Miniprotein binders against Mucin-6 (MUC6). Designs and how they scored, part 97

Target 1, 185 residues: Mucin-6 (MUC6), of Homo sapiens (Human) (q6w4x9r395to579)
Amino acid sequence: GHCSLEGGSFVTTFDARPYRFHGTCTYILLQSPQLPEDGALMAVYDKSGVSHSETSLVAVVYLSRQDKIVISQDEVVTNNGEAKWLPYKTRNITVFRQTSTHLQMATSFGLELVVQLRPIFQAYVTVGPQFRGQTRGLCGNFNGDTTDDFTTSMGIAEGTASLFVDSWRAGNCPAALERETDPCS
Below, E stands for the ipSAE of ESMFold2; O stands for the ipSAE of OpenDDE; V2 stands for 0.75 times the mean of E and O plus 0.25 times the DockQ between their complexes.

## First folded at step 18 (miniprotein)

Design fc9 (from hc5 with N41D; at its last look DockQ between E and O 0.01; V2 from the best seeds 0.00; counts 0 for: pae O 12.0 > 1.5, placed apart)
Fold by OpenDDE base, look of step 18:
Structure fc9 (fold): chain B 185 residues (1-185), chain A 119 residues (1-119)
Amino acid sequence: as target 1 above (185 residues)
Amino acid sequence: SEEEKIKEIREEVKKLIEESRKLLEEAKKAGDLQAVRLLFDAIWMLIEALKTGDPEKISEALLKLSEALIEVAEKRGDPEAVELLLEAQELLRKALKTGDPELIKEAIKLIKEAAELLG
C-alpha cells in the first residue's frame, strides 16, 4: 500500500483515494497493530500563508514506546530531542539521505517512508501486504475499498474529508476545512 | 591532554564522515550497491562512535571505513589509495591494542588522504 501527502494539503490513501484538506494540527497518519511498540506515524500541518487554505505539511513523526523520530524540512530529531547526523539507525529503524532532497526511513517491520524536503515538503508511505485491512488514520484502512477510507477514529464512515480528518487529530486544533484548491498550493 | 587529543580526533572524524558521504553518493550514482552498503555502515558506525567519543569505538568504525574504501579503491584501480588504507588499518589495530590516540590520528590522516584520492 502506498499513501502520499503531496502539494501541501493533498492525500492519497493506501486504497488510492485522493482527497484534500486544510488543517493546522498533528494527525494520525498511520496506526496498525503491525507497528511494533504501539507505533504510529503522524503528520504535522501548519499554516503556510495567510488564508485558511494555505496549509502545508511541515513534519512527519514516527512515535512508538521506544522511538520518536521527527523529520522536518531542516532536521531529523530523535528521542532525546537532538538533531541527528544521518544515517541514523536504531534497532529496527534506519533514517538516511536518499538523495540531496529526499530522506528515507526504512524499517524491519514493513514500513517505509520517503520524505521529499524540497522544493515542497512531501511524504510517501509504503506498507507491506501484512498491513492490509489493519491500518487506520489519514492513510485509510488499506482494504481495497475506497468508499470506506473516511472511517473515523471511532469507526464511523464519513462522507466528507473534513470530519474524517478531524477525527484523527492528535491534539486540540482548529477544525479542518475541505476546499477545492490547487493541489500544489 | 588526552581530552584535547580526543577532541581533535572527533573533529577529524567529522570531516572524514563528510568526505565519506560524498563517496557514498558517488557510489549510489554508480550503482555500486556493495560500496553503498559498506560505506553506509561505516558512516553509521562512525556517527555512533562520536556519540561517546570512545577511542576504541572510533577505531573500530575507522577500520570499517577503511575496508569500505579499500573496496572502492580496488574497483577503481587505485593502488595508492589501497596502500594508504592498509597502512591505516595497521595503525588502527595497534591503537586498539595500545590505546594510543596518536595512532588513531595518524590513521585518520591516511584515510582522509585515501578518500581524497578517491573523490
Scores: ipSAE 0.000, ipTM 0.231, lowest interface PAE 12.0, mean pLDDT 90
Fold by ESMFold2, look of step 18:
Structure fc9 (fold): chain B 185 residues (1-185), chain A 119 residues (1-119)
Amino acid sequence: as target 1 above (185 residues)
Amino acid sequence: SEEEKIKEIREEVKKLIEESRKLLEEAKKAGDLQAVRLLFDAIWMLIEALKTGDPEKISEALLKLSEALIEVAEKRGDPEAVELLLEAQELLRKALKTGDPELIKEAIKLIKEAAELLG
C-alpha cells in the first residue's frame, strides 16, 4: 500500500483517496499492530506562507518504545533527540540518503518511508500486504474501500477531510475549523 | 444476568473512553508524545471492542488502556496510580481465562480510580 504527503498539504491514502487540509500540528499518520513496540508514524505540518491556510510538511516522526526518529525539513535526522550521521542503523531500521534530494527509511517490518527534501519537502509511505485492514490515521484504513478512509480517531466515518484530520491531532494546536473558515461552508 | 452485566460493562467503557479522551488532551498539552501515541491506540481498541460487545475484546482493550495509563503515571511519579493499574491488569488477565464479566467490572473500577488520580 502507498500513502503520499505532497506539497500544499495534499494526502493520498493507502486506498488512493486524495484530500487536502490546512493545519499546523503534529498528526498521527499511521498506527498499526504491525509496527513493533507500539510504533506510530507522525507528520508535522507548519505555516509555509503568510496565511494560516498555507501549510506544508516540515517533518516526519517515527515513534515507538525504543525509537524516536525525526526526519526534518532542515535535513537533520535525530533519534531520541540526538543528531545522527547517515547512514544510520538500528537493529530493524536503516535511514540513508537515497539520492541527492531523497532520504529513505527502510525497515525489517514492512514499512518504508521515502522523504523528498527538495524542491519541496514531501513524504511517501509504503507498507507491505500484512498491513491490509490494520492501519489507521491520516493514511486511512488500507481496506480497499475509500468510503471509510475518513475514519476519525473515534471510529466514525466523516464526510469532510477537516473533521477527520482534526481527530488525529497529536499536539496542542487549534482544530482545523478554528484556524480558517471557508465562507461557503 | 450475564446479559445485564455485559450491558453495564459497555456503558462503563463508554464513560471510560470519555475520561481517556480527557487524559489524551492533557498529554497533548504536556507535549508527551509517548502518552499521546499510547492513548490513541488504547482508545481505538476500546471503540472497536464496543462495536462487537465481545467481553474478550473489551478486556484486551482495557489491558492496553492500563498500559497507556501506566506510562502516564510513571512520568508523573504516581506510584499509587501504577499499583491500581497493575491490579486492574491482573484482574483482566483472569477475566480472559475464566470469562467472568464481574472481573472486568472490578478492573474498570480500578482503572477509573487511577484515571482520577491522573486527571
Scores: ipSAE 0.649, ipTM 0.832, lowest interface PAE 1.5, mean pLDDT 87
ESMFold2 (binder alone), look of step 18: mean pLDDT 87; pTM 0.873

Design fe1 (from he2 with L63E; at its last fold request DockQ between E and O 0.73; V2 from the best seeds 0.82)
Fold by ESMFold2, fold request of step 19:
Structure fe1 (fold): chain B 185 residues (1-185), chain A 98 residues (1-98)
Amino acid sequence: as target 1 above (185 residues)
Amino acid sequence: DEEEDIRELVEDAKELLEEARELFEEAKRLAEEGNLEEAERELTEALYELWEAIFELRLAAYEAGDERLAEELERLAEELLKLIEEVMRLYVEIEREE
């Protein structure tokens, strides 16, 4: 399965459902029992400063009981707050520079993340078939049916991206109510 | 109706593609002149236009009630991905010269 975060504000789920949103928060991109040690992949969005999008992707975070790996648009990779030189390896995760513009996080548990750092910060999530039907978050539920990809953190299928995205906020974030009337969402 | 909504998405995507092509050609001229910073800005702008165009096409394909139409729209999005690859190749070349 493939999920992408492209163009600053566009998302395509594991089941190929496209949507756009704006927000300034950390969101749960992927949760699954297939991720060890209560792992989750998260996406950080912030004000972009460009006219094409009010907010844009600025970092991707892998969080588990052991690690908090942050890959951000400043091109510094940290784990648990400490900057790391690449290639960086733990027992089940390796982060390395793929090209001048792309980093890759490879894992032994079926998750792969590719981050394009420049000129637009973008993320590409790939999960193995063991994740089918066992994912939650902004990347959807990977069950082959796009009609329920907007399932909230409470397990309720929503018809709009805005309500769905807001349910996956992972921190103390400003209310996104002002954004629900945006026709671009 | 759904047909009119899809046509609007496709027309928006075509306009974005036209704008992206103009930006790409201007970036090539700037790069030939040695104006690398401006060339990178034009390439970045072109990429934003192309990603938005791809989103419009993907949304149109998702909303299409006809599977042949959806496949055609996805093929168009793939062609824009190829243009993104061309834009990125020039971006990387310019970056190496800096």
Scores: ipSAE 0.836, ipTM 0.920, lowest interface PAE 0.5, mean pLDDT 87
Fold by OpenDDE base, fold request of step 19:
Order: structure tokens, then C-alpha cells, then sequence
Structure fe1 (fold): chain B 185 residues (1-185), chain A 98 residues (1-98)
């Protein structure tokens, strides 16, 4: 399964459902029993500077009982608040530079993360087949059905992205806004 | 209706593509002139527009009731991805010169 966060505000779920939202919060991208130590992947969105979107992805966070790995747009990688030199390895997670513009977080448990740092901060999440039907968050449920990807944290299927996204907020933040495309723009 | 929505998305994506192409060409000229900062700005803007175009095509494909139409739209999105790769190549080249 492949989930992408591109263009600052565009998301494509594991089931290939595209949607857009604007919000300034930390959101759960991926939770699954397949992630060890209560692991979760999260996305941090903030107000855009000089971008075409109101908000933009600014960091990705992998949080478990043991680690809090943050990859941010300033290219600093931290674990539990401490800056780490690349390549960095902690148990079953390795973070390394893939290219001049890309970092990769590789794991032994079927999660891969590629982060494009510049010029647009983007993230690409790949999970193994063992994750099928066992994922939740902004990346969807990876069950091959796009129509139920907007399932909230409470297990309710929503028709709009805004309510779906809001349900996956990791903190007290403003409500997300779903923006419609304007063909006249 | 759904058909009109798809049409609007596709048309908007095409407009964005054309604008992105113009920005890309301008960036090339700027880079050749040694104005790397401005070139980088233009490339970045082009990328944002291309990603928006790709999103609109993907959304159109998702909304398409006809599988053949959806596949065609996805194919178009893939073509835009190729352009993104070209833009990124120039971006990386500029970064190396800085």
C-alpha cells in the first residue's frame, strides 16, 4: 500500500483515494496493530509561507513507546528531542539520506517512509501486504475500497474530508477545511 | 453533474499544466543567465501547479464512472509526473551550483 502527501496539501490514501484539506495540526497518518510498540505515523501541518496552499506539510513524526522520530522541513532529524546524525539507527528503524533532497526511514516491520525535503515537503508511506485492512488514519484503511477511506477514529464513515481529517487530530487544533478546486484559478 | 465536474477538473488541470510549462521554460532561461534564485522560485511554483493539476486529474479519475475514462485520466497524471521529474532535475542541478 502506498499513501502520499504531496503538493503541501494533497493526500492519496492507500486505496488511491485523492483528497485535499487545510489544517494546522498534527494528524494521525497511520495506526496499525502491525506497528510494534504502539507505533504511529503522524503528519504536522502548518500555515504555508510562500505556497499556493493555505496550509502545508512541515514535518512527519513516527511515535512509539520507545521513539519519537521527527523529520522536519529544516532537515533536522530528532529522536526524543535530540538531534541525530544520519544515517541514524535505533533498533528496527533506520533513517538515512536517500538523495540530496530525500530522506528515507526504513524499518524491519513493513513500514517505509520517504520524505522529500525540498522544494516542497512531501511524504510517501509504503506498507507491506500484512497491513491490508489493518490501517487507520489519514492514509485510510487499505482494504481496496475507496468509499470507506474517510472512516473516522470512531469508526464512522464520513462523506467529506474535513470531518474525517478532524477526527484524526492528535491535539487541540482548529478544524480542518476542505477546499474545492476552482477551475477559474 | 458528475460529467461537468470531471470536465472542469480536466480543463483546470490543463490550464495549470500550461502555466507550469511556461514557468519551467522561464526557469531554464533564468538559470542559463545565472539568476539561480529566481529560477528556483519559478521551478517551485511550477511544481506546486503541477501537483495541483495531478490532484485534479486523480480526483477526476476517482469521480469517473467509466473505467476507461479513469484510466485515461490517470495516464495523463502520469505524464505530468514525468514533467515533475524534469523540473526536479533542473532544481537539483541549480542547487549543486549554489
Amino acid sequence: as target 1 above (185 residues)
Amino acid sequence: DEEEDIRELVEDAKELLEEARELFEEAKRLAEEGNLEEAERELTEALYELWEAIFELRLAAYEAGDERLAEELERLAEELLKLIEEVMRLYVEIEREE
Scores: ipSAE 0.864, ipTM 0.931, lowest interface PAE 0.5, mean pLDDT 94
ESMFold2, look of step 18: ipSAE 0.826; ipTM 0.913
ESMFold2 (binder alone), look of step 18: mean pLDDT 75; pTM 0.666
OpenDDE base, look of step 18: ipSAE 0.838; ipTM 0.919
ESMFold2, fold request of step 19: ipSAE 0.829, 0.829; ipTM 0.913, 0.912
ESMFold2 (binder alone), fold request of step 19: mean pLDDT 75, 75, 75; pTM 0.664, 0.656, 0.671
OpenDDE base, fold request of step 19: ipSAE 0.847, 0.850; ipTM 0.926, 0.928

Design fe8 (from he2 with E42L L63D; at its last look DockQ between E and O 0.53; V2 from the best seeds 0.75)
Fold by OpenDDE base, look of step 18:
Structure fe8 (fold): chain B 185 residues (1-185), chain A 98 residues (1-98)
Amino acid sequence: as target 1 above (185 residues)
Amino acid sequence: DEEEDIRELVEDAKELLEEARELFEEAKRLAEEGNLEEAERLLTEALYELWEAIFELRLAAYDAGDERLAEELERLAEELLKLIEEVMRLYVEIEREE
């Protein structure tokens, strides 16, 4: 399964459903029993432009009982809150520079993350087949059905992205809105 | 009318594509002149516009009731993705010069 966060505030789920939203919060991107130590992948969005409607991905966070890894445009921060030199390696996670513009987080448990740092911060999540039907969050449920990808944290299927995204907030933040495109901008 | 709406979207996307191409070409000129900062700015702007267009097309394709229309939208999105690749290549080249 492949989930993509592109263009600042666009998402394509594991089931290949595209959607967009405006939000300035931390959201659960991926939860699964297949992630060890109650692991979760999170996405941090913030205001990116002059307009309040301009929001963008600014960081990705992997959090478990054993590890906290924050990948932002400028640094990789781990459990002790200090920036680390790459490659960074734990028991089952390795973060390293893939290219001049890309970092990669490789794991031993079937999760891969590629992050484009610049000029646009983007993230690409890949999970193994063992995750099929066992994922939840903004990346969807990876069951081959796009129509139920907007399942909330409470297990309710929503018809719009806004309520779906809001249900996966990891903190107290403003409500998300569907993003409008401006072809004239 | 879904078909009319899609036609309008396609035209809008093509306009964005042309705008992005213009930004890309200007960025090339600026880079050749040594104005790397402005070149990077234009490339970044082009990328945002291209991604916006791509996702509009993808959303429309997802909602399209006609498979032929959906395929047309996806083909156009692929064309935009090719330009993104070109823009990113130039961006990386500029970064190497800095």
Scores: ipSAE 0.828, ipTM 0.915, lowest interface PAE 0.5, mean pLDDT 93
Fold by ESMFold2, look of step 18:
Structure fe8 (fold): chain B 185 residues (1-185), chain A 98 residues (1-98)
Amino acid sequence: as target 1 above (185 residues)
Amino acid sequence: DEEEDIRELVEDAKELLEEARELFEEAKRLAEEGNLEEAERLLTEALYELWEAIFELRLAAYDAGDERLAEELERLAEELLKLIEEVMRLYVEIEREE
């Protein structure tokens, strides 16, 4: 199964459903019982400096009980807040540079993440067949039916991307939310 | 009218493709002249235009009620992906010169 985050604001689910959204928060891309230690893959979006997209992907985060691996557009990879040189390896995860513009996170549990760092920050999520029908989040449920890919965190199938995406907001939002609430000096 | 709406979308995508090719060609000229930063900016702009066109084509293919039409839309999206490959190749070459 393949899920992609391309062009700043475009998503294509594991079941090939395309959609677009704008937001300034961290969102759950993928949750699954196939990910060890309550693992989840998350995407961070923030305001963009380009005319083609109001907000854009700026980081991808793999979070579990053991790790919080952040791959961001500033090209620094961290785990649990500490910067790491590549290649970086844990027991079941390896992060390495594929090319001058691409990084890969490979795992022993059937998840692969490829991040294009430049010129547009993009992400490509690949999961093995053991994930079929067992995923939740912005990448959809991977069941071969695109009509229920907009299933919210409450288990309700929505007809619009905006309600679906909002339901997958994680509890930590980027500083852009704080800027929207701050008064001008 | 579904057929007319899709025809309009296809023409819009082709216009974006042509605009992206113009940016690509201008970026090549700038790179030959040594103006690498502006060349990278134009390539990045071309990529954004191409991804937008690809998205519209993918969405139309997803919504198409006709398998042959969906296949045609996917084939056009593949054309745009091929140009993205060309643009990325030039981008990487420019990065190496920096």
Scores: ipSAE 0.811, ipTM 0.905, lowest interface PAE 0.6, mean pLDDT 86
ESMFold2 (binder alone), look of step 18: mean pLDDT 78; pTM 0.717

Design fn10 (from pn12 with E10M; at its last look DockQ between E and O 0.63; V2 from the best seeds 0.00; counts 0 for: pae E 3.1 > 1.5)
Fold by ESMFold2, look of step 18:
Structure fn10 (fold): chain B 185 residues (1-185), chain A 83 residues (1-83)
Amino acid sequence: as target 1 above (185 residues)
Amino acid sequence: SDIEERLERMIEMLEKRLEELEERAKKGGISEDVKKLIEEARELVERAKEALEEGDLFTAAVLLIRAWLKLRKAARLLAEEEE
């Protein structure tokens, strides 16, 4: 299955459902029992400065009980904040520079992440067939049907991307009142 | 646990950097954009400490990562403004 984060704000799910959103938060991109040690892949979005309302992807994070890997445009940070030079390797994860503009995170558990650093920060997530029907988050549920890909963190299938995306926020994003300084509000 | 120890060390590192930047902000000459990034990062670190104290290690980690990214952006803007 393939999931992509492109053009600053566009997402295509594992079942090829496209949508767009904007927001300043960390979002759960992929959770699955197939990821070891309660692993999760997350995406961080922040204001892009292209327009007052537009946000874009600024980092992709893999987090489990054993690993923390943050991939941003400037550096890879692991563990307790130590920056790492590429290639970086653990038992199960290898991060390396695929080209002058792309990084790759390869794993032994069926997850692959390719990050485009330039001209814009984009991410491409690939999961093996063992993940079919076993995923949740912004990349959808990977069940071969796009009609329920917008399933929220509470298990409710929504018809709009906005409610679906909002449900996958992580890390105590600001409430509506705390967002009054948002350029769009 | 080793995860809790890693989070504590990240908090220590971020607090040291925040203290340095906050002292520079008190002296003046820092743009409002940079000042806001420093303030947002401090808030994220403080909320991460609360999450860690409550045993919510996942939320603590997420908040610290966001704080780190904001401080990296603040450092880049400071470098550009001093050029």
Scores: ipSAE 0.315, ipTM 0.693, lowest interface PAE 3.1, mean pLDDT 80
Fold by OpenDDE base, look of step 18:
Structure fn10 (fold): chain B 185 residues (1-185), chain A 83 residues (1-83)
Amino acid sequence: as target 1 above (185 residues)
Amino acid sequence: SDIEERLERMIEMLEKRLEELEERAKKGGISEDVKKLIEEARELVERAKEALEEGDLFTAAVLLIRAWLKLRKAARLLAEEEE
């Protein structure tokens, strides 16, 4: 399964359903029992301008009981809150520079993350087949059915992205706004 | 717990950073954007502390990370404004 966060406000789920939103919160991208130590992948969005439509992805975060990895445009921060030299390695996670503009987080448990740092901060999530039907969050449920991708944190399938996205907020943040998806994105 | 202690250390670090930035912001000539970021970060830290007291370690961590990012941005912008 491949999930992408592009263009500051565009998301494509594991089931290849595209949608758009504008929010300034931290959102759960991926939760799954397949992630060890109650792991979760999250996306941090913030305002990039004055209008409600001027929002952008500013960081990707992997958080578990054992690991905290924050990938931002300028640096990678781990458990100690310090920037680390790359490659950074833990027992089952490696973060390294893939290209001059891309970082990669590789894991032993079937999660891969590629982050484009410039010119636009974007993220690409890949999960293995063992995650099929066992994922939750903005990246969807990875069950091959796009019609139920907008399943909220409470297990309710929504028809639009707004309530779906809002349900996956981590913390009390402003509500997200649904926008039309660019089919060319 | 180990996680709780880590979060507490992060809170302390962020509070220290907040104080430093707030003091610098008082000198005048600082943009409203920087001030707003600092204010938002402070609020997030306080909310994180509340979450921690409630035993919601996950929420605390999430809020602290967001606070950290805001402070980092504030610091960068402030440095540019002081040039």
Scores: ipSAE 0.721, ipTM 0.890, lowest interface PAE 0.6, mean pLDDT 92
ESMFold2 (binder alone), look of step 18: mean pLDDT 85; pTM 0.840

Design fn11 (from pn12 with E10Q; at its last look DockQ between E and O 0.70; V2 from the best seeds 0.73)
Fold by ESMFold2, look of step 18:
Structure fn11 (fold): chain B 185 residues (1-185), chain A 83 residues (1-83)
Amino acid sequence: as target 1 above (185 residues)
Amino acid sequence: SDIEERLERQIEMLEKRLEELEERAKKGGISEDVKKLIEEARELVERAKEALEEGDLFTAAVLLIRAWLKLRKAARLLAEEEE
């Protein structure tokens, strides 16, 4: 399964459903019982210009009871707030520089993250087949059916990306007033 | 718990960095954009402390990440503006 976060706040789910959103929050990309220690993959978006509709990805985060790995737009990787030199290895996770423009986080539990640092900060999430039907978040539910990929954090399938994305906010973000979602995505 | 201890240490580190940037902001010559980033980071740290006190460790962790990102952006802009 493949999920992507590309420039202009575009997302393509594990079931290949594209959508776009605008917001300045931390969002849950992926939760699954397949991730150890209550792990979650998250994305941080912030303003990139003058208007609220200009938002971009500024960091990708893997958070569990053991790890808090942040890969930031300015090419710094931290774990639990401490900057790390690459390659960086824990028991289950290795973060390394794949190329001059790409970082990779490989794991023993079937999650792989590739981050493009330049020219635009983008992220590509890959999960193994054990994740089928067992994912939640902005990357969708990975059940082979695009019609219910917009399942909210309350378990409700929505018809619009806006309600779906809003439900996956973390960290008590500002009200939806600052959010705009492209209905064509 | 071990998670709470890690979050407390990160709060301490961010507060030290925040105090340094706040001191530089008081010297003047700092753009409004940089001042706003520093203020936003301070608010995020204070909210993270409240979440930690309430036992909401997940929210505390997320808020500290956002605070850290704000402070990094502030530091970069400050370096650019002082040249």
Scores: ipSAE 0.702, ipTM 0.866, lowest interface PAE 1.1, mean pLDDT 86
Fold by OpenDDE base, look of step 18:
Structure fn11 (fold): chain B 185 residues (1-185), chain A 83 residues (1-83)
Amino acid sequence: as target 1 above (185 residues)
Amino acid sequence: SDIEERLERQIEMLEKRLEELEERAKKGGISEDVKKLIEEARELVERAKEALEEGDLFTAAVLLIRAWLKLRKAARLLAEEEE
């Protein structure tokens, strides 16, 4: 399964359903029993301009009972503080520079993350087949059915992205706004 | 717990950084953007403290990360404005 966060406001689920939203919160991208230590992958969005449509991804976060990995545009922060040099390795997670503009987080439990740092901060999530039908969050449920990707944190399938996205907020943040998906993005 | 203690240390660190940035921001000539970021970060830290008191460690951690990001951005912008 491949999930992408691109263009500042575009998401493509594991089931390849594209949608768009504008929010300035932290959102759960991926929760799954397959992630150890109650792990979760999250996306941090913030305002990039004055209008509601001017929002952007500013960081990707992996958080568990054991690990904290924050990948932002300029730095990587871990449980041990800021990692000024890569690769960073834990018992089951490795963060390293893939290219001059890309970072990668590799894991032993079937989660892979590639982050494009510049010119646009974007993220690409890959999960193994063991995650099929066992994922929740903005990346969807990875069950091969796009029609139920907008399942809220309460298990309710929504027809539009707005309530779906808002249900996956971590913290009390402003509500997201649904926009038309650009198929060319 | 170990997690709780770690979060408490993070709060202390962020509060210290907040104070430093707030003092620098009082010198004048600082953009509204920087001031807003600092204010937002302060609010997030306070909310994190509340979450921690309630035992919601996950929420606390999430809020602190967001606070940290805002402070880092504020610091960068402030440095540019002071040049």
Scores: ipSAE 0.766, ipTM 0.902, lowest interface PAE 0.6, mean pLDDT 92
ESMFold2 (binder alone), look of step 18: mean pLDDT 85; pTM 0.833

Design fn12 (from pn12 with E10Y; at its last look DockQ between E and O 0.73; V2 from the best seeds 0.68)
Fold by OpenDDE base, look of step 18:
Structure fn12 (fold): chain B 185 residues (1-185), chain A 83 residues (1-83)
Amino acid sequence: as target 1 above (185 residues)
Amino acid sequence: SDIEERLERYIEMLEKRLEELEERAKKGGISEDVKKLIEEARELVERAKEALEEGDLFTAAVLLIRAWLKLRKAARLLAEEEE
């Protein structure tokens, strides 16, 4: 399964359903029992301009009971809140520079993350087949059915992205705005 | 718990950073953007502390991370403005 966060406000689920939203919150991208220690992958969005439609991805966060990894445009921060030199290695996770503009987080449990730092901060999430039908969050449920990708945190399938995205907020923040998606963007 | 203690240390670190930035922001010529970021970061830290008191460690962690990001941005912008 491949999930992408591109262009500042575009998301493509594991089931390849594209959608767009504008929000300035932290959202759960991926939760799964396949992630150890109650792990979750999250996306941090913030305002990038004066308009409500000017939002962008500013960081990707992996958080579990054992690990805290924050990948931002300028730094990688871990449990102690300190920037770390790359490569950074834990028991099950390795973060390293893939290219001059790309970072990669590799894991032993079937999660891979590639982050493009420049010119646009973008993220690409890959999960193994063991995650099929066992994922939750903005990346969808990875069951091969795009029609139920907008399943809320309460298990309700929504027809539009707005309520779906809002249900996956990880903090109290403004509601997201739904817009039409251009898959070519 | 170990997690709670780590979060508390993280809060202390962020509060220290906040104080430093707030002091610098008292000087004239600082942009509204920087001031707003600092204010937002402070609010997030306070909300995180409340979450921590309620035992919601996950929410606390999330809020603190967001606070940190705002502080980092504020620091960067402030440095540029001081040049």
Scores: ipSAE 0.713, ipTM 0.889, lowest interface PAE 0.6, mean pLDDT 92
Fold by ESMFold2, look of step 18:
Structure fn12 (fold): chain B 185 residues (1-185), chain A 83 residues (1-83)
Amino acid sequence: as target 1 above (185 residues)
Amino acid sequence: SDIEERLERYIEMLEKRLEELEERAKKGGISEDVKKLIEEARELVERAKEALEEGDLFTAAVLLIRAWLKLRKAARLLAEEEE
């Protein structure tokens, strides 16, 4: 299964459902019982460009009880707040430079993350078949059915991306309403 | 050490960096954009400390990561402005 974060605001789920959103927050991309120690993959978005509501990806985060790995837009990798030289290896996770423009986080638990650093900061999430039907978050539920990929953190299927995305905010961010992109004050 | 101990060390690291940037901001000649980033990072760290006191370790970690990213952007812009 493949999930992608492209063009600063576009997401394609594990079931190939595309959408886009605006927001300045940390969002849960993927949670699953297949991730050890309550692991979660998250994406951080912030303001970019000249438009009032333009936002883009600035970091990808893997967080569990043991690891706090951050891959930032400025090409720094940290774990638990400390910068790491690449290749960086833990027991279950290896982060290395795949190419001059791409980093890879490979894991023993079926999660792979490839981050394009240039020209545009983008992320590509790959999970093994053991994750099928067992994922939650912005990358969808990986059940082969695009009609319920917008399932919120409360388990409610929504028809719009904005309500779905808003439910997956982590850490005290303002709610993203459709009208937040409206130039009216 | 456990998760709480690691979060406490992360808070200490970010507060040290935050205090350094706040001191540099007091010297003047710093753009409003840099000042805003420093202020936002301070707010995020204070909220993370509250979350930690409440036992919400996941939220504390998320807020500290966001604060770190804000501080990195502030430091980068500050270096460019002083160049």
Scores: ipSAE 0.619, ipTM 0.829, lowest interface PAE 1.3, mean pLDDT 84
ESMFold2 (binder alone), look of step 18: mean pLDDT 84; pTM 0.827

